# VH-VL binders against Alsin (ALS2), part 7

Target 1, 196 residues: Alsin (ALS2), of Homo sapiens (Human) (q96q42r690to885)
Amino acid sequence: GYIASLHELATTERRFYSKLSDIKSQILRPLLSLENLGTTTTVQLLQEVASRFSKLCYLIGQHGASLSSFLHGVKEARSLVILKHSSLFLDSYTEYCTSITNFLVMGGFQLLAKPAIDFLNKNQELLQDLSEVNDENTQLMEILNTLFFLPIRRLHNYAKVLLKLATCFEVASPEYQKLQDSSSCYECLALHLGRK

## First folded at step 5 (VH-VL; framework fv_diridavumab)

Design s64 (from d06 with light chain D31Y)
Fold by ESMFold2-Fast, scan of step 5:
Structure s64 (fold): chain C 196 residues (1-196), chain A 119 residues (1-119), chain B 111 residues (1-111)
Amino acid sequence: as target 1 above (196 residues)
Amino acid sequence: EVQLVESGAEVKKPGSSVKVSCKASGGTFSDYAISWVRQAPGQGPEWMGGIIPIFDTAKYAPKFQGRVTITADDFAGTVYMELSSLRSEDTAMYYCARESYWGDYFDYWGKGTTVTVSS
Amino acid sequence: QSVLTQPPSVSAAPGQKVTISCSGSSSNIGYNYVSWYQQLPGTAPKLLIYDNNKRPSGIPDRFSGSKSGTSATLGITGLQTGDEANYYCGTWDSSLSAGYVFGGGTKLTVL
């Protein structure tokens, strides 16, 4: 139902924020603090990824807080931030996914210098846990790809929850139309960004 | 009691910038989006942009993109609107307005700040 | 010009009824809720109608709103001299190049 779907959105957003925060604090920040990461170009691309990732993490954290407040007040679908400010969400996800795709197309993690590769291998168990990859024989690069494309999976989840919310309203209502359209937009973006 | 308290009247020269403030009561600042709406003499209101203070992110009307900046100061509980490269056409009453809890209309308005741009 | 079209003026005698129209498109009125604002001379606009047809507390029931397709209407019955004001419709425009939009306004004269 309506309240269950709102609770699902809030709960999964808080969990996603926690995961992004851990990736930022335990992987990206320590990685970028190492001496000799690679070529100037590779380092600049990775710094752009970290910048966009941090901005996305901030947005997700604020959204989680907003949903908690929303659940304690009047629960009108039209006032959901993800609908009302959908362009902010679409732009933030697009900017992040563009940055990681550019990094990977230019050689990605494989082009990092030995100290960076050593750091990632030393933290492979943590990376595997954060990416939820259960096969212990999975290659480091595959784990990293899974981890850094988690935001695209979240876009699919937004689309699904918004579609569930839409079914709670009359087809002729503005609520139904807005929820259906937003669901389609998030799904369309996920498909476009999930080029790999 | 919902309060949106705007800063005092401004007189500015062409080419300068103006920064107007809007102090929102605690609950308004934390739970609502705040927009800026201006009205030139004899004209209807025009939406300039809005911000969700807790998100510290703003959206702008295309007409004002590049000239307007809307920011929030969590410590002061205040929203700011800065308009740069002022022209005589920017002479107007500037209102801050609270977006409703439903987000579809403005339920409370500040009393307005007069900005006059003259040489 | 305004994205939402209103007649520039309307007039009627005290006690009569008046309607003010607001015309838009599928991306604004057709997709979103419409609100109406009353502006008395020298004052900030005041919310009069929200969600197409709902009144805030303190607004008399002689003010009403409706929406059909891409148009909205504000109705005022039992006109009083205190109703002389400018009236503006407003809504979000859901196109990527727009935000909140107001009508050009209608000046109501009661004579």
Scores: ipSAE 0.015, ipTM 0.490, lowest interface PAE 6.8, mean pLDDT 85

Design s65 (from d06 with light chain N32D)
Fold by ESMFold2-Fast, scan of step 5:
Structure s65 (fold): chain C 196 residues (1-196), chain A 119 residues (1-119), chain B 111 residues (1-111)
Amino acid sequence: as target 1 above (196 residues)
Amino acid sequence: EVQLVESGAEVKKPGSSVKVSCKASGGTFSDYAISWVRQAPGQGPEWMGGIIPIFDTAKYAPKFQGRVTITADDFAGTVYMELSSLRSEDTAMYYCARESYWGDYFDYWGKGTTVTVSS
Amino acid sequence: QSVLTQPPSVSAAPGQKVTISCSGSSSNIGDDYVSWYQQLPGTAPKLLIYDNNKRPSGIPDRFSGSKSGTSATLGITGLQTGDEANYYCGTWDSSLSAGYVFGGGTKLTVL
């Protein structure tokens, strides 16, 4: 039902925020604090990734807090931030995914200097845990790709939860149409961004 | 260009309240947290609290909890800080400042507005 | 009263070097990145250093930062008269205040 689906959205958003916060604090920020990271262009692209990632992390953290307050107040579905401010969410995810794709297309992590590669190898177990990669023989670069494209998986999750919420309303209702439309938008974005 | 514009100077009597505004450019208002920082004459800066305007989520320094309220007006693109039960020690320059994407520092500051509490 | 301790003043001649210290605890400087702010007389504070040692665009490399344990340092080389200002360190504190904390400030006098 309605309340169960809202709890799912809130719980999974809180979990996702914790994961992004860990990636930001334990991987991205320390990595960018290293001296002599490599070529200027590669470093600039990675700095852009970190900036967009930090912005996304911030939005997700505040969304999780907002959902907790929403659940205690039991507000109408149309008041959900993910529906009311959907353009902000779509733009933030798009900006982040565009930045990581540009970085990876231009050579990505493998073009970073030795100190950066050494840092990533030293933290490989943490990277596997954060990315939820089960195969212990997975190459470092595959782990990193999985990790930094987790936001695309979250877009699919949004679409699924919004669809579950829609089924709680009459098919002819404005609520049903809004939730259905938003679900489609998040799913379409996820497919476009994940088409690699 | 990033702009943070505070309201004009205020002179208030002890026991009254003051409401200071900070108008932020569109991108700053929608995408960033905005904090209030005050500075008493001859003293260092003191963080009062901050808000993410679009989510209506505010956090306050413990010293100011119960006296300070930070709110946002989406239509005006403006963040407000209201300080109640004014005392002479509340005489200070009040700044709004934008939190960085990482939330760990303030990358842009308004020019500040003076609040004077006197009888 | 500030949570982070700085010397109240430092002075040097044009062209010389100065170091400004900032001392905290495990819950602030020990846990998080340090920033530095420059405040010229009659102006708002301006971001000078972030992430312990990084400079925003437009800040000359004469300004540098470092952090060791629960202390941070701001270095200024090739001092100019325009560097006369108050300097403040800042960071997040996870303990008692649970908010952003600033140092008490250091007034730099050039000659």
Scores: ipSAE 0.014, ipTM 0.542, lowest interface PAE 7.5, mean pLDDT 85

Design s66 (from d06 with light chain N32Y)
Fold by ESMFold2-Fast, scan of step 5:
Structure s66 (fold): chain C 196 residues (1-196), chain A 119 residues (1-119), chain B 111 residues (1-111)
Amino acid sequence: as target 1 above (196 residues)
Amino acid sequence: EVQLVESGAEVKKPGSSVKVSCKASGGTFSDYAISWVRQAPGQGPEWMGGIIPIFDTAKYAPKFQGRVTITADDFAGTVYMELSSLRSEDTAMYYCARESYWGDYFDYWGKGTTVTVSS
Amino acid sequence: QSVLTQPPSVSAAPGQKVTISCSGSSSNIGDYYVSWYQQLPGTAPKLLIYDNNKRPSGIPDRFSGSKSGTSATLGITGLQTGDEANYYCGTWDSSLSAGYVFGGGTKLTVL
């Protein structure tokens, strides 16, 4: 039902927020705090990634808090933050994914200086845990790619939950149409960004 | 560039409320959290709380919980801090400050608004 | 009282080196990055150091920061009269007093 799907959205959003917060605090910030990180361009691109990642993290945290509040209220699909502020979600995810893609295309983590690579290798088990990569033989760069593209997987999850919510309404209702359209938008964005 | 423009000085009576504004330039309002920090004469700065304007959702220091309200007006590009039940101890300079993209230090500050609580 | 302890004052002559300490606990400095702010008389605080030891653009390399365990230190070399100011450390605190916390401040006098 509707409430069950909202609980799923709220629970997974809070878990995702916790994971992004851990990546921000334990990986991105310590990494950027190292001296002699490499070329100015690579470092600037990574700083932009961190900025967009942090903004996305805040958005997800606020969404989780909003969902907790909403679950105690009336069944108002149109008041869901992910629908009411869908442009903010789409823009924030797009900005983040664009920043990480630009960083990776321009050489990414491989172009960072030795101290940064050493830091990442030292924290490989944490990176593997955070990325949910289960194969212990996976190379560091593949772990990092999986980790920093987790937001694309979350977009797929949004699309699926929105479809579940839509089935709780009559097909002719404005609620059904809005949820269906939003699901399609999140799925299309995920596919577009996933091709990069 | 980044600008945080605060409202003018206020003189208030004990028991009243004061509302201070902070107008933030462009991307600061939409992309960053804004905090309020006060500083009583001769004292160090004290964090009161902050807001991420995207969802109009605020966080408050425990000392001010229940007395302070921080809000954002998207149309005006302005963040507000309202402090109620004013006491003489609330006499201070009130700053708005932009939280870094990490969310845990302040990279740009307003010039401050003097609030004096007197009879 | 502030949860971060700084000496109330320090003084040194022009050209000398001075250090300002900031002492906290595991719930603040131990777990979070430390920033330092400079406040000239009559002005708002200005970010001087972030992420324990990083300088914003425009801050000269005479200013440095470090952190060890639950304490942080601000260093100023080649002291100038224009460095006379109050200096504050700051960080997040996850304890009951939760939120951002500042040190009590250190007034630097250039003799």
Scores: ipSAE 0.013, ipTM 0.550, lowest interface PAE 7.7, mean pLDDT 84

Design s67 (from d06 with light chain N32E)
Fold by ESMFold2-Fast, scan of step 5:
Structure s67 (fold): chain C 196 residues (1-196), chain A 119 residues (1-119), chain B 111 residues (1-111)
Amino acid sequence: as target 1 above (196 residues)
Amino acid sequence: EVQLVESGAEVKKPGSSVKVSCKASGGTFSDYAISWVRQAPGQGPEWMGGIIPIFDTAKYAPKFQGRVTITADDFAGTVYMELSSLRSEDTAMYYCARESYWGDYFDYWGKGTTVTVSS
Amino acid sequence: QSVLTQPPSVSAAPGQKVTISCSGSSSNIGDEYVSWYQQLPGTAPKLLIYDNNKRPSGIPDRFSGSKSGTSATLGITGLQTGDEANYYCGTWDSSLSAGYVFGGGTKLTVL
């Protein structure tokens, strides 16, 4: 039902926020606080990644809080922030994925200076846990790749939950159409960004 | 360019309420949390609370809980701080300030609004 | 009284160096990043240092920050008369009723 699907959206958003917050506070911010990270270009690209990641994390945290209020009030579907401010969500995900892709194309984590590489190796177990990589023999760079593309998986999850929400309304209703359209937008963005 | 434009000075009587506004330009309103920080004459700054405007999510310092209300008007691009049950001790400069994207420091400040509480 | 403790005043001559301390606890400075704010007479505070030791664009390298345990320090070298101001440390407090806390402030006089 409607309420159950809203609870799923809210619960998974809270869990996703917790994961992004941990990556931000325990990996990205400490990493960027190190001396001698690498070349000027590499550091600039990583700072762009951190900025866009932080903006995305902020948006996700606020969405989670908004969903809690929405559930309490049982508001109209059109008032859902993910529908009302869809362009903000799509732009934030696009900006972040673009920044990480640019960083990786220009050499990524493997071209960072020794202090940064040492930091990442020291935190490899945490990185593996956060990325949900189950193979203990997975290389550091593969773990990092998986971790920093987690937002694309979340876009797929949005599409699925929005589709579930749509099925709670009559096919001819405006609510059904808006939720269906939104689901398609998030899925299309996920596929587009997933092309690397 | 980041711009936070606060409303004009207020003179209020004890027991009344005051509502101060902060108009945030550009992406500041949509992308950042905005906090209210006051400073009494000769004293240091004191954080009152903050809001994430697009989500209407507000948080308050315990000292002000129950007396302060922070709201946002998406249409006007403006954040408001209303302080009720005014006392002479509430005489201060009231600043709005933008929280960084890390969420734990203030990177830009408004010029401040003077609020004087007198009989 | 402020949660973070700063000396009320410091003074030095032009060209000299000063350090301003900021003392807290494990729930604030010990666990969180520290920022410093400069307030010139009659103006709003301005961000001077963030993330313990980083400078915003436009802040000269004469200003530096550091953190050790539950204390932070602001360093100013090559003092100029334009540096006369109040300086405040600030950080998030992660204790039971978490919120942002400022130091009591240090008035810097350039003699």
Scores: ipSAE 0.023, ipTM 0.618, lowest interface PAE 6.3, mean pLDDT 86

Design s68 (from d06 with light chain Y33W)
Fold by ESMFold2-Fast, scan of step 5:
Structure s68 (fold): chain C 196 residues (1-196), chain A 119 residues (1-119), chain B 111 residues (1-111)
Amino acid sequence: as target 1 above (196 residues)
Amino acid sequence: EVQLVESGAEVKKPGSSVKVSCKASGGTFSDYAISWVRQAPGQGPEWMGGIIPIFDTAKYAPKFQGRVTITADDFAGTVYMELSSLRSEDTAMYYCARESYWGDYFDYWGKGTTVTVSS
Amino acid sequence: QSVLTQPPSVSAAPGQKVTISCSGSSSNIGDNWVSWYQQLPGTAPKLLIYDNNKRPSGIPDRFSGSKSGTSATLGITGLQTGDEANYYCGTWDSSLSAGYVFGGGTKLTVL
């Protein structure tokens, strides 16, 4: 039902927020705190990635909190943020994916100086765990790519949950149409960003 | 250009409430959390709470929970802080400040609003 | 009372070097990044140092920060009369429900 699907959205959003928070606190922020990371250009691109990633993490954290408040019937709870502010979600995900793609196209993590590469190698097991890469023979750069493109996978998950929510309404209803259209938008964005 | 413009000085009587405003430039209002930090005469700064304006979701320091309310007006691009049940100890400079994208320091500050509580 | 402890005052002559300490606990400085704020008389605090040792654009390299264990230090070299101000350390405290804490402040007097 509707409530069960909302609980799924809330639970997976909180889980995803926890994962992004761990990436931010244990990988991105310590990495950027190192001295002699690389060239000014490479460091600036990585700082842009961290900024967009942190903003996306904020959005996801607030969305999770909003969903929990909505489900518990607090009087201050807002309507479903993912539907009302869909442009905010689409823009935030697009800005993040653009920043990571720009960083990777310009050479990415491979262009970082030795202290950064040493840090990433030291934390390879954590990176592997966070990315959910099961093959222990996977190269560091492939692990990093999987990790930093997790948000695209989340867009696909939004689309799926929105379709489940839609099935709780009659096909002729405005609610069904709005949820179906929103699902299609998230899926289309995920496909386009995933090809970059 | 980051701009945080606070409302003018206030003089209030004990037991009343005060509402201070902070108008944030477009990108700051839409993309960043905004906190309120006060500073009593001769004292250090004290964090009161913050809000992410677009979600109207606020959090408060335990000391101020129950007396402070932080809200946002999307049309006005403005964040408000209302403090109730005023005491003389609430006499302070009240600042709005933009939280960094890491969420744990303040990279830009408003000029401050003086609130004086006296009979 | 302040959660983070700073000396109430420090003083030095122009051109000299000063250090300002900030002491906390494992739940604040120990587990989190430290920032420093400069407050000139009659003005709002201004971010001087973030992430323990990073400078925002426009802050001269005379200002430096460091952190060891549960303590942080702000260093100022080539002291100038314009550096006369109050200095505050700040950090997140994980023992509070998402609360930010500041030090009590250090008044720097340029003799």
Scores: ipSAE 0.052, ipTM 0.677, lowest interface PAE 6.0, mean pLDDT 85

Design s69 (from d06 with light chain D31N)
Fold by ESMFold2-Fast, scan of step 5:
Structure s69 (fold): chain C 196 residues (1-196), chain A 119 residues (1-119), chain B 111 residues (1-111)
Amino acid sequence: as target 1 above (196 residues)
Amino acid sequence: EVQLVESGAEVKKPGSSVKVSCKASGGTFSDYAISWVRQAPGQGPEWMGGIIPIFDTAKYAPKFQGRVTITADDFAGTVYMELSSLRSEDTAMYYCARESYWGDYFDYWGKGTTVTVSS
Amino acid sequence: QSVLTQPPSVSAAPGQKVTISCSGSSSNIGNNYVSWYQQLPGTAPKLLIYDNNKRPSGIPDRFSGSKSGTSATLGITGLQTGDEANYYCGTWDSSLSAGYVFGGGTKLTVL
């Protein structure tokens, strides 16, 4: 049902926020606080990644909070923030994925200086847990790649939940149409970003 | 150009309320949280609370919980701070400030609005 | 009174170095990043240092920051008369009084 799907969206959003918050606080920010990270170009690209990631994390955190408030109110489906401000969500995910792709294309984490590599190796178990990689023989660079592309998976989850919400409305209703359209937009973005 | 433009000075009587505005330019309103920080004469700054304008979700310092209300107006690109039950101790300069993307420091500040509470 | 403790004043001659301390607890400085703000007379505070030791664009390298345990320090070298200002440390506090907290401020006088 409708309420169950809203609870699923809220619960999974808060879980995802917790994961992104941990990546931000325990990996990205400490990494960037190191004195010798690498070349100026590599550091600037990583700082752009961190900036876009932090913005995305912030958006997701606030979305989770707004969903909790929404569940206790009398608001209609069309007032869901993910529908009302869909362009902000799509743009934030796109900006983040573009930044990480640019960083990785230019050599990524492998080109960082020794203190940074040492930091990442020290935290490899945490990185593996956060990335949802279950193969313990997976190399550090592959773990990092998986970790920093987790937001693409969340776009797919949004699309799926929005489709579930749509089934709670008559096919001819404006609510059904808007939820279907939004689901398609999130799914298309996920597929587009996943190819890069 | 990032600018935070606050409303003009206010003189209020004890027991009344005051509502100060902060107009955010550029992408500041849409992309950042905006906080209110006050500073009484000769004292250090004191954080009152903040809001994420697009979500209309506010957080308040415990000292001000119940007396302060922070809201946002999407059409005007403006954040408001209303402080009720004014007393002489509320006489201060009131600043709006933009929270960084990390969410735990202020990278741009408005020039401040003076609020004086007297007869 | 403030949650973060700073000396009320510090003074030195032009060209000298000065260090301003900021002391807190595990719920604020101990678990969070520290920022420093400069407030020139009659102006709003201005971000001087963030992430314990990083400078925003336009802040000269004479200003530096560091953090150890529950304390942070702001260092200023090559003091100039234009550095006369109040300096405030700031950080998030994770305790029951959670929110952003500022130090009481340090008045820097260039003799």
Scores: ipSAE 0.102, ipTM 0.671, lowest interface PAE 5.2, mean pLDDT 87

Design s70 (from d06 with light chain D51E)
Fold by ESMFold2-Fast, scan of step 5:
Structure s70 (fold): chain C 196 residues (1-196), chain A 119 residues (1-119), chain B 111 residues (1-111)
Amino acid sequence: as target 1 above (196 residues)
Amino acid sequence: EVQLVESGAEVKKPGSSVKVSCKASGGTFSDYAISWVRQAPGQGPEWMGGIIPIFDTAKYAPKFQGRVTITADDFAGTVYMELSSLRSEDTAMYYCARESYWGDYFDYWGKGTTVTVSS
Amino acid sequence: QSVLTQPPSVSAAPGQKVTISCSGSSSNIGDNYVSWYQQLPGTAPKLLIYENNKRPSGIPDRFSGSKSGTSATLGITGLQTGDEANYYCGTWDSSLSAGYVFGGGTKLTVL
């Protein structure tokens, strides 16, 4: 039912926020604090990635908190945040995915200077755990790619949960149509960004 | 404890721009919007606009649309208000104020900063 | 020119009661919650009343609010010299260019 699907959305949003927060605090922040990270262009592209990633992390954290407050009756919900602010979610995910794609197209993590590569290799076990890569022989660059494209997987998850919410309403209802349309938008964005 | 601290006083020439900041603490960015409200000497308060830092979405009073820009820096915990094409009528005390959890009123105000526009 | 109309001044003796009116339209007071702000000389405005008639913690019950149609009223009983201040009503305006609007203010003198 409807409440069960909202609990799923809230629980998975909280877990996703926790993972992004760990990536931000344990990988991105320490990495960007290193001296001699790479060329000026590489550093600027990575700083853009980190900025967009942090903004996305913040949005996800607040969305999760809002859902939890609604479900526990603390905050009166006038509408679901993901529906009311769908353009913001779509734009924030697009901005982040565009930044990481631009970074990777320009050579990505392979262009980082030795101190940065050494840092990433030292933390390879953590990176593997965070990316949920089960093959221990996976190359560092493949782990990093998996890790930094996790937000695309979340867009797909939003689409699926919104579709579950839609099925709680009559097909002819305005609620069904709104949830169906939103699900389609998130799925289309995930497919579009996944091709880049 | 909730605190809103505006940047220091400014003296500007007509035609220039001013950018004032508001440092927010005590959980303000967790669930709240921040507005800018000014008050000219001897006049009542005038709402300029506000931003929800989490959404980086600003809304402006029609009088200031196109001349004011409100932005947020989530990592610094700071909201900025930039007012361009300054005139003597822009001489005022500028406050940042926190919108209530539901956005219906302003529950906490900074002490304000003075902006003086004179030649 | 303010969108919300208040009397420019009111006065009364210590211990007396005053009421301050705030008049608007259907798009502002008629559609939205009304708040009241107290501004002591040389200070920032302070929230006094919210959601038409509720008091924040720390505000004495001598202060009360009400709303009827497109008008709101602030009531102050047991006046004290420390109540001398400017008082402003405020609300959102739901018209096409929605924004927050304040009244012109009422100066309360306690003599």
Scores: ipSAE 0.000, ipTM 0.437, lowest interface PAE 10.9, mean pLDDT 83

Design s72 (from d06 with light chain K54Y)
Fold by ESMFold2-Fast, scan of step 5:
Order: sequence, then C-alpha cells, then structure tokens
Structure s72 (fold): chain C 196 residues (1-196), chain A 119 residues (1-119), chain B 111 residues (1-111)
Amino acid sequence: as target 1 above (196 residues)
Amino acid sequence: EVQLVESGAEVKKPGSSVKVSCKASGGTFSDYAISWVRQAPGQGPEWMGGIIPIFDTAKYAPKFQGRVTITADDFAGTVYMELSSLRSEDTAMYYCARESYWGDYFDYWGKGTTVTVSS
Amino acid sequence: QSVLTQPPSVSAAPGQKVTISCSGSSSNIGDNYVSWYQQLPGTAPKLLIYDNNYRPSGIPDRFSGSKSGTSATLGITGLQTGDEANYYCGTWDSSLSAGYVFGGGTKLTVL
C-alpha cells in the first residue's frame, strides 16, 4: 500500500544519505586534505566532484528529514518534495554525475599521486563495504567506480518506488498520472546518465 | 519563533530598479525555499519567484522573467529580490514567504514592504 | 488577471455558514493540492487551509476545505465579525513555466 511504499522511500533515502555522508566524511574530505595529491587539473576536478557530491548529500538529507516528518505528522496522501522540486533533484544528480564523469575521463583516481593511492588502498575494506561490492577480489578502481556511481542506482530506485506509489491510486486519478510521470522522468535521467 | 523581515519602504522613479531584502530568523534558513509574492492595491497576491538557498537556484514566474532576480546570502540569512525597469503598475506590497517542506503552500509570511513607483 | 476564479464578495450574518468557491483547470487545481489564505485588513496573508482540507495549528474547526475536479471550496460555519477578511485560494500550476498561482480573492462581509 501507499504507506508501506512511502516507508520504503523514507527508509532507503535515509540509508542512502547515511552512505553518502560516510563517503564525504571518511573518504572525500580526508583524501582532499592530503599533501601532494596530484596535478592542479586533477585536484581541481576532484574538488568539483566533492563540491557537487556535498550539495547532493545535503539535498538527500533534507529529503529524508521531510519524509520522516511526513510519515509522523501527516495521515493522508500529500505532495512530496521529490515531486514539487523534481527539477532541483534532476539538476543536482546531473551536475554530480557530470563532475565525476569529467574526473574519470581525464584519468580519475589512477592519476592521483602516491599519498592518495596509499590512502585509498589503506581504506579498501571501508570502500568495499560502502560500495556494496560483495566480491572481495574486486580491484580498487572498480570499487571506486561502483561507489561514485551509486547516485545513478538511486535514480532507478526513485523511479521504482514512485511506480509502487502510483499503483495505490486509480488509473484515471491525477495522483496516478503525476506519480507515473515523475517515475518516468527519474528513469529517463538514470538511463541518460548511464550512457556516460 | 520563525520570522521573516523585509527591508524598508521604497519610493522609486519609473525605469529605475529596486532591491528588497528578506531576513529570516528562528528556524534553519538554508532548509527552506523562500518565495517573493507581491500584492497591488485592491488585487490578489501574485507569485514572482522563489529560491532554494542551499543551491542558489531561483525560479521565476513568466510575467517577471527577464526583469526579476532573486539571490540568497546564506551566511547573512538573507534573500534578495531585485526588480528592474519599474513601471507604475509595480506599485505594491512585496512579501517574502517561506515554502513548506512539501513546497505546496506558504506557512510563514513577512509583514511586507511597500514599493511605490512615482508618476 | 488571476488564473484561479473566485467570487469577488460574499456576505452573511453572524452564526451563519458561507462557502467560497475557487475554480481553475486541470493543470492547477486538477493536478495539485489547494491552500487557502486569510488576509485581515492591514495584515499579511495567513495560511488557513493546506492540502485541500487540513488546518494548521490554531485554526478553528469552523474553517474547512474541499476539492472536486478543477474546483475547490472553503467553508466557514458559525460566522463571527472577526472573520471579515479577504480569502485567497492558491496552488501550483503543473504547466512547465507557470509556478504558484493565486485566486483573485473573495471579500467576506459579516452583516
């Protein structure tokens, strides 16, 4: 039902926020604090990634908080932040994915200096856990790619949950159409960004 | 607890610009979208646009596109609205209003500030 | 003018009931939740009803809202002289560029 699907959206959003927050605080911030990180261009691209990542993390945190308030304070179906500010979500995800793609195309993590590579290897177990990669023989660069493209997986998850919410309404209702359209937008963005 | 305070009244000449500020206090400024809504004498409220301060992303009503600019200063807790090419019909009360977390309504309003465009 | 249509005025005696209508289209009222705002003389608008039929804390149960198709209605029972005000409906318009839209307002006079 509607409430169960809404709980799924809230629960998965809070888990996703927690994961992004951990990546930001335990990987990106310490990495960028290192001395002799690499060339100016590589460092600037990574700083852009971190900036876009931080903004996305903040948005997801706000969304999770609003969903929690909704579930505890609101008894009836209502418009959600993801529906009213969909362009903000779409733009934030697009800006982040563009920044990480630009970083990776220009050589990415492989072009970082030894102190950065040493840091990443030292934290490989944490990176493995955060990326949800189950094969412990997976190479560091593949783990990093999986980790930093998690937001594309989240767009697919939004689309799926919005479809579940839509099925709680009559097909002829405005609510059904609004949720169906929103789901399609998130799925289309995920497919577009997945093409690289 | 939550308060929105607009800057003082303005009297401007046709063709000039006006910049109005809205200082938010009480709650967390950056957690909310802030909109500007005006009301001409004897008319209903008219949404001009809004901004989400954390992303510095502004959206404008079509009627005002091209002559309104909304900006935010997160550290000052202040949102600005600048309206250019002023006309006599821009004479109105200008309100800042906070959008709810859902974005479906305005839960807190400032007292408004008057902008008069002299003939 | 305004995108949402309201009657310009309504009047009734103390203790009576009044209804104020708000008419729009499929892209605004039809697709979105409706809010109502009360504006007492000389004051800023105040949120009275949100999401079609909910009241914020502090709003008496004499005020109610409803929505059907592309129209919304504000109901006020047990009218008091303090209810004299302008009442505005508002909602988002789903059209790509429209944003938030308000009704033209209804002036309530308590005789």
Scores: ipSAE 0.007, ipTM 0.451, lowest interface PAE 12.1, mean pLDDT 82

